VH-VL binders against q9nrl2r1430to1533. Designs and how they scored, part 45

Target 1, 104 residues: q9nrl2r1430to1533
Amino acid sequence: GGVHELSAFEQLVVELVRHDDSWPFLKLVSKIQVPDYYDIIKKPIALNIIREKVNKCEYKLASEFIDDIELMFSNCFEYNPRNTSEAKAGTRLQAFFHIQAQKL

## First folded at step 19 (VH-VL)

Design ff1
Fold by OpenDDE, fold request of step 20:
Structure ff1 (fold): chain C 104 residues (1-104), chain A 121 residues (1-121), chain B 110 residues (1-110)
Amino acid sequence: as target 1 above (104 residues)
Amino acid sequence: QVQLVESGGGVVQPGRSLRLSCAASGFTFSSYAMHWVRQAPGKGLEWVAVISYSGKDKYSVDSVKGRFTISRDNSKNTLFLQMNSLRAEDTAVYYCARKPSYQRATYFDPWGQGTTVTVSS
Amino acid sequence: QSVLTQPPSVSAAPGQKVTISCSGSSSNIGNEFVSWYQQLPGTAPKLLIYENNKRPSGIPDRFSGSKSGTSTTLGITGLQTGDEADYYCATWDDSLDAYVFGGGTKLTVL
């Protein structure tokens, strides 16, 4: 279901972006704002990048799409301590994602 | 106690150089990005430069690019600002400030007491 | 001239409440956490509020922060003579790729 899966990916990204806890994930971290970020995070990714990949049909399998989303959360938890607003937002958004991903 | 202490300020003529230092204590200096912020006499605060915890990445405001260089020595818990080709408009109190180490920590805490730089002919 | 706009001055009597506004745009306050700083005469800035409305340890609850849209507000209740100072808002600006401050507000206690 290539076309069907593509539509599902698009819809899921839209839902993630609209979520209240998406703010840490909407775009890549600024190198000037957080100069430490890219010293720690080696595979940066964000929802805008994932959206672009979806639009370009770069995801052939649902597992590939899911892997990028999970990478996004993994990066957040790797860089941000558990007690930060970012980590808390990430936890909630990831839970939401896991529920929605069952529809894929 | 977390503390930052600036030094190296003084009175110089235009075109001269100064090197500011900021001595950090009471926290793991090497774990934090550090900033310089300045304040001209009777004016507001202006961000000047930032350096990553390792010193690998450095950035500065356009008005000082090519003239100012931020650096650090983590073994000595010290932040530096090399200021070359100083101009009258560089006259200010220069503060070093710590940035917390998480993604959207867009604030500074603590601040040093500042060191005064006066550029005058 | 400053990226973030603050009123130049505010004043009130002891015990009263004052608010200091800080207005920006979608590229800064609209998308980022804001912080507030107090600068007593002849001293360095001190963090009052971070992440829009959080107080660091040691800051009394007389100080509060709020954010709505592209603006933020610092509130000070039970005004004391010792609150006379300059107050600055600050945040990150995505379009300028820089940390930005308001022009500062001088608070006078009458």
Scores: ipSAE 0.878, ipTM 0.953, lowest interface PAE 0.5, mean pLDDT 96
Fold by OpenDDE, look of step 19:
Structure ff1 (fold): chain C 104 residues (1-104), chain A 121 residues (1-121), chain B 110 residues (1-110)
Amino acid sequence: as target 1 above (104 residues)
Amino acid sequence: QVQLVESGGGVVQPGRSLRLSCAASGFTFSSYAMHWVRQAPGKGLEWVAVISYSGKDKYSVDSVKGRFTISRDNSKNTLFLQMNSLRAEDTAVYYCARKPSYQRATYFDPWGQGTTVTVSS
Amino acid sequence: QSVLTQPPSVSAAPGQKVTISCSGSSSNIGNEFVSWYQQLPGTAPKLLIYENNKRPSGIPDRFSGSKSGTSTTLGITGLQTGDEADYYCATWDDSLDAYVFGGGTKLTVL
């Protein structure tokens, strides 16, 4: 992971955060708000966590970065029924991500 | 028909205990987080406590911590609120309410009819 | 002293439109879905609006919700005498780690 890759990860995270459908993913779910979330989701992750990992240069490979993003979406689809606003937002954001990720 | 029915309310003196129950029917009770919300006479609504679908995770508002305990028996489709060391300010109608099971479902539906708790000397 | 601020009361004649405001902050309405509840006299609250602007089944379309920034608004058109009730907004507050309600608005049908 060179400087250029790091910059690419940063930019992609910025684009994801700015997307209208990013609201389910901006930060970790509150244990009080959704008390059963962490009983189901064993590897919680969010865009703020991914951004932090990028800033700390924790991603040595693009595949690692992509894996975390995909995990984020996987968690959303695992917990939220298909017809929910969260799942729909996730579907759209994931599609956007897949397009952008091809540029990596 | 989805229904919640509270019971167990009454008049008690300060320092006493009371246990509320909420009987659920018409839906898979064990699949939903359940809440208690209370309303003091002539006042607004105040969130009190939440319990996860399995009963493993419990949380409550600061004003009742250490005194109130939320619990549930999924085999009996019943939600409970154990209230100890009751205070005058705990006087309210207590509602049980269901929370939908998705991430940002920050609303309650349905509500029970409520049960009245009066704490007075 | 509620986290969410509502006007104490509103009033209008039958057939008219009324709006009830609910103002919060970035830690609640600004970042979360809001819901509205109708409480008829002597009854339990009933869900009226969820996810800012969605109506549960059985709620007529003369009830509407909207959200902008850190505020939300309940609209009621074609006001009926049966609409006389208390109305509450609600959402989650990230800073308090709690579900929060507005102070409630008493709607009087003149």
Scores: ipSAE 0.867, ipTM 0.948, lowest interface PAE 0.5, mean pLDDT 96
Fold by ESMFold2, fold request of step 20:
Structure ff1 (fold): chain C 104 residues (1-104), chain A 121 residues (1-121), chain B 110 residues (1-110)
Amino acid sequence: as target 1 above (104 residues)
Amino acid sequence: QVQLVESGGGVVQPGRSLRLSCAASGFTFSSYAMHWVRQAPGKGLEWVAVISYSGKDKYSVDSVKGRFTISRDNSKNTLFLQMNSLRAEDTAVYYCARKPSYQRATYFDPWGQGTTVTVSS
Amino acid sequence: QSVLTQPPSVSAAPGQKVTISCSGSSSNIGNEFVSWYQQLPGTAPKLLIYENNKRPSGIPDRFSGSKSGTSTTLGITGLQTGDEADYYCATWDDSLDAYVFGGGTKLTVL
């Protein structure tokens, strides 16, 4: 059932937030801090938003949850060149996510 | 060589206007957000304003909102600061500065040499 | 006072080591990358440290940075008379929606 999957989504989001490499993904990018971000990234998403969607039971399928997490990483790689600290953190956190997602 | 050169400073009376310019060279100007930072005499640095690489988005510190307007002309590699209704507290050296466009780039490199604005009666 | 707190001055002899502290909060240093700038007398600021502890090309390795919690530290070893300058920390502040600088620290090399 749906309730058990939503608990698993919550647990996974908590583990992502606690990971050392979560720092680029915790909240949406500030438009004042990075004024060109939203010209490039058209579907912004961050861990705090995903966590809110889990808390509000907005994910009906595990694939919807996984798609939002993968979108988060895709945005990181689209905006940030691969040699940046942000992209490197994204690569490591994405690898961690793929291991944890097998539990879903 | 990456370089930023400010101009347009001077001595003006309160309530008047100045337009500062910053000429950029040695890099692709249109790929970077640009900033103004000021330094009052004997004081520290204060961030003033930012403009996105396209010029579409502009933001400034509350103390200058409604009075200062940041702008750019990417075809001329030039950044501007239009300073209206100048006050004594606006007296400072004004620097233009480049910020990398990375998500968490919170540093300025390079800086121009600065141009001095003195607001005095 | 500045949002980021630095000591107003520090001093040490040539060849010695000095550290310059910069204290902030969770709305700035605690969650954001920090940078450090050197301002030699009569000149514009120059980037010394970015992303808490990285040096741009051309900055010697006797300049170092570190960050712990809501504080950051600039370290300078092998002091030279040419290091006499003002030093500023900087970061983003989420509560103010602005870039912020420390009040500056004057380094005297005696």
Scores: ipSAE 0.599, ipTM 0.863, lowest interface PAE 1.4, mean pLDDT 92
Fold by ESMFold2, fold request of step 20:
Structure ff1 (fold): chain C 104 residues (1-104), chain A 121 residues (1-121), chain B 110 residues (1-110)
Amino acid sequence: as target 1 above (104 residues)
Amino acid sequence: QVQLVESGGGVVQPGRSLRLSCAASGFTFSSYAMHWVRQAPGKGLEWVAVISYSGKDKYSVDSVKGRFTISRDNSKNTLFLQMNSLRAEDTAVYYCARKPSYQRATYFDPWGQGTTVTVSS
Amino acid sequence: QSVLTQPPSVSAAPGQKVTISCSGSSSNIGNEFVSWYQQLPGTAPKLLIYENNKRPSGIPDRFSGSKSGTSTTLGITGLQTGDEADYYCATWDDSLDAYVFGGGTKLTVL
């Protein structure tokens, strides 16, 4: 809840976006580019959507924010085989996120 | 060996219909989105259409929307392109192509050898 | 559509190196993986390069790819007469919601 938590959420999202491995997560997947994505992934989420939710104060608890970030990684690992560039980027960014989330 | 083989091309008059087939072998066909790409004589490559692995979702380039319908039969490992209201500008070699099943794949491998469609009066 | 710009032709002697450029925009090359295809006369396209600079199995290392900003380059060293072909760059274009190809570059080996 308070002003400090919202600032911390924003700062964490900025750090994730700046990370070299953020490229699979910046925006929602195109249905035309990847027509099967939304048949498999039922709760799509991306960093731009999470950042918008922070700006609109839609997260009431830190756990809600963390859950959306973890959902983002879970979607990546569910859709993409582990040997893909996307899954490898997800693994590295998730590890970085866990370090940064200790500050919450 | 992974293989794609197109068939059903021919010479037709404008306004007529033609159905192309693509037989797939050597991979789990039902695990891949499939595409049609065409090449007019002496011209470059143009993406035409995509279909999801289940056949549920289909998309095509604006120039063929409402006229061409992509479909598949996963039990027979076959991809189709129904081409209606054919125009002279649809004259091309038509290739079927496989896209890898991951989020940012933006390449086609393999391609079939193509089937020729000629629309002429 | 030739959304991606390639030179119409290039030529070089056997044994030499050639590069083929492909220019796009932030809606395509700038933010998406690029692939390159070789089309020998009378044949289907064959994948040479994917994910900007990776080679599929069976493609010799004298073929290379690079990307910088909104441009990509195919390099071919040790040119052989069998390399005479049309070469296409390709990627996804986010603003068109479509896969796009360059107009092609005809390589002549003299």
Scores: ipSAE 0.598, ipTM 0.863, lowest interface PAE 1.4, mean pLDDT 92
Fold by OpenDDE, fold request of step 20:
Structure ff1 (fold): chain C 104 residues (1-104), chain A 121 residues (1-121), chain B 110 residues (1-110)
Amino acid sequence: as target 1 above (104 residues)
Amino acid sequence: QVQLVESGGGVVQPGRSLRLSCAASGFTFSSYAMHWVRQAPGKGLEWVAVISYSGKDKYSVDSVKGRFTISRDNSKNTLFLQMNSLRAEDTAVYYCARKPSYQRATYFDPWGQGTTVTVSS
Amino acid sequence: QSVLTQPPSVSAAPGQKVTISCSGSSSNIGNEFVSWYQQLPGTAPKLLIYENNKRPSGIPDRFSGSKSGTSTTLGITGLQTGDEADYYCATWDDSLDAYVFGGGTKLTVL
């Protein structure tokens, strides 16, 4: 089961990265670009970090993987107002994730 | 109305110091990251420095590191740029500019009218 | 030598359409939102376009922005004499970890 789950996590990350609405989530926010970001977001995370954790087999349970993905979205909604492109993209990508996560 | 007003520019010799100020009004100053952008005579725009809303985080372009320091006083709604060891190439109009408070707000609005700094012998 | 490349000048007669190009790379325009600024003679820059193609309040729809790949374009229709100014593109550069501008384009209304 572990090998199959790992593959499923990898595949899902690939699908998330390929999604048109993944742009806010591909990598961590630059401290220079958005110097306020890390004053608000205390647990920063991005798809590239999640990918690395998957590759290192750090997720022993699907729930742990899902928690990190949800954290990624919650960070987006916490920092970005609802009417921003980031929040809108996050909303769509999260919906996509929820559908795909049913396959885990 | 949202407004930024720069001051403190002048003519100085190389090696001297100047302190620029930017007075903000019409918005919650303490909620926004602020920037300095400069423009040499007859040249384009160059980003200089940024400071977080609280003033805790500061960054600047390499060409001014160690010489320029950005700061702010939120109680006074004022942004500052301390410029030490000024060089001829620092001659420019210096603008303060507001950064909107969301992740990919990679733009400035509004800009101040600018204050002129001239470094010459 | 600006990180973003713009033509140094463009010109057209009143009523015509002009386009100003801005070329970058995958580390800036390719991955980030682009903004455009108008700088009238002797004045400060003014935001014209943000997030590639959005206009701030007060900017007429004669001004438009578009982005494709690693390039962006500012369009101005119904050119007016008052449009004579310098125009700058800008964005974030991930590799330089800095905000970057184009070299500016001088628009002359003939």
Scores: ipSAE 0.878, ipTM 0.954, lowest interface PAE 0.5, mean pLDDT 96

Design ff1
Fold by ESMFold2, fold request of step 20:
Structure ff1 (fold): chain C 104 residues (1-104), chain A 121 residues (1-121), chain B 110 residues (1-110)
Amino acid sequence: as target 1 above (104 residues)
Amino acid sequence: QVQLVESGGGVVQPGRSLRLSCAASGFTFSSYAMHWVRQAPGKGLEWVAVISYSGKDKYSVDSVKGRFTISRDNSKNTLFLQMNSLRAEDTAVYYCARKPSYQRATYFDPWGQGTTVTVSS
Amino acid sequence: QSVLTQPPSVSAAPGQKVTISCSGSSSNIGNEFVSWYQQLPGTAPKLLIYENNKRPSGIPDRFSGSKSGTSTTLGITGLQTGDEADYYCATWDDSLDAYVFGGGTKLTVL
């Protein structure tokens, strides 16, 4: 919605990007690096895309913003086995996100 | 015991074709993206091509694009490299290699023993 | 000349320590996991190090890896004559949209 809510979304996205565990989520997965990714993950999303949507005021409700962030984590856990560095980073970043999202 | 075994190398003239095979055993072949990597005589390693676990998505380095086609037959646990319009610079040992199936895996394990392709008149 | 730069050779005596460097850029080593391979004479490459500093099962802990900025280093302690080999670093390169290898470093043990 309004300008103050969009500022809160932007602040949260910035904090996620700066978190040490953001590295699996900064940009969309390369099809050449990981050729099977898009056979499994049908709704890809990454922090750079979410940040762009905030900048364009594309989120009308906080729930829509939260849904995209949760989709990002869900994709990580769907594609990556639990013992991988990616899944562990996702778990830690998701926990951080849940704390920050209570401020919305 | 995880194994990759290449075959199909040989000596061919420039402009000819050759098909390499890689037989996989000891793991679920259809769960992994597979790669070809080559090594010219006395030189280092060069990544050549990748194929997704289903075989649907294929990519190769620019120097072989349009000439080499990677493929797989999951029912036979076999990876292929069809090499057309061969050139002298394609002379190398060709290795097949497995990559783990997670997002940022940037390593190959295991490798086959390699098969030698020599392109000479 | 490869995108990843390694010294062409290094040498050390048995029992000593050696390090092998690998330099890249922000499009590769700076933002991607690095792996290292050993290629013994007449054999295929073998994975030594993945994800910058992790060892697969069966690789002794005298092999180690590290990464700082756009550079990575393979360390080998307790050097043995059986360690004579070529060593390659490797990673993904975002700008080339390809996997890249260093030019290789020949280790001589004497």
Scores: ipSAE 0.610, ipTM 0.864, lowest interface PAE 1.3, mean pLDDT 92

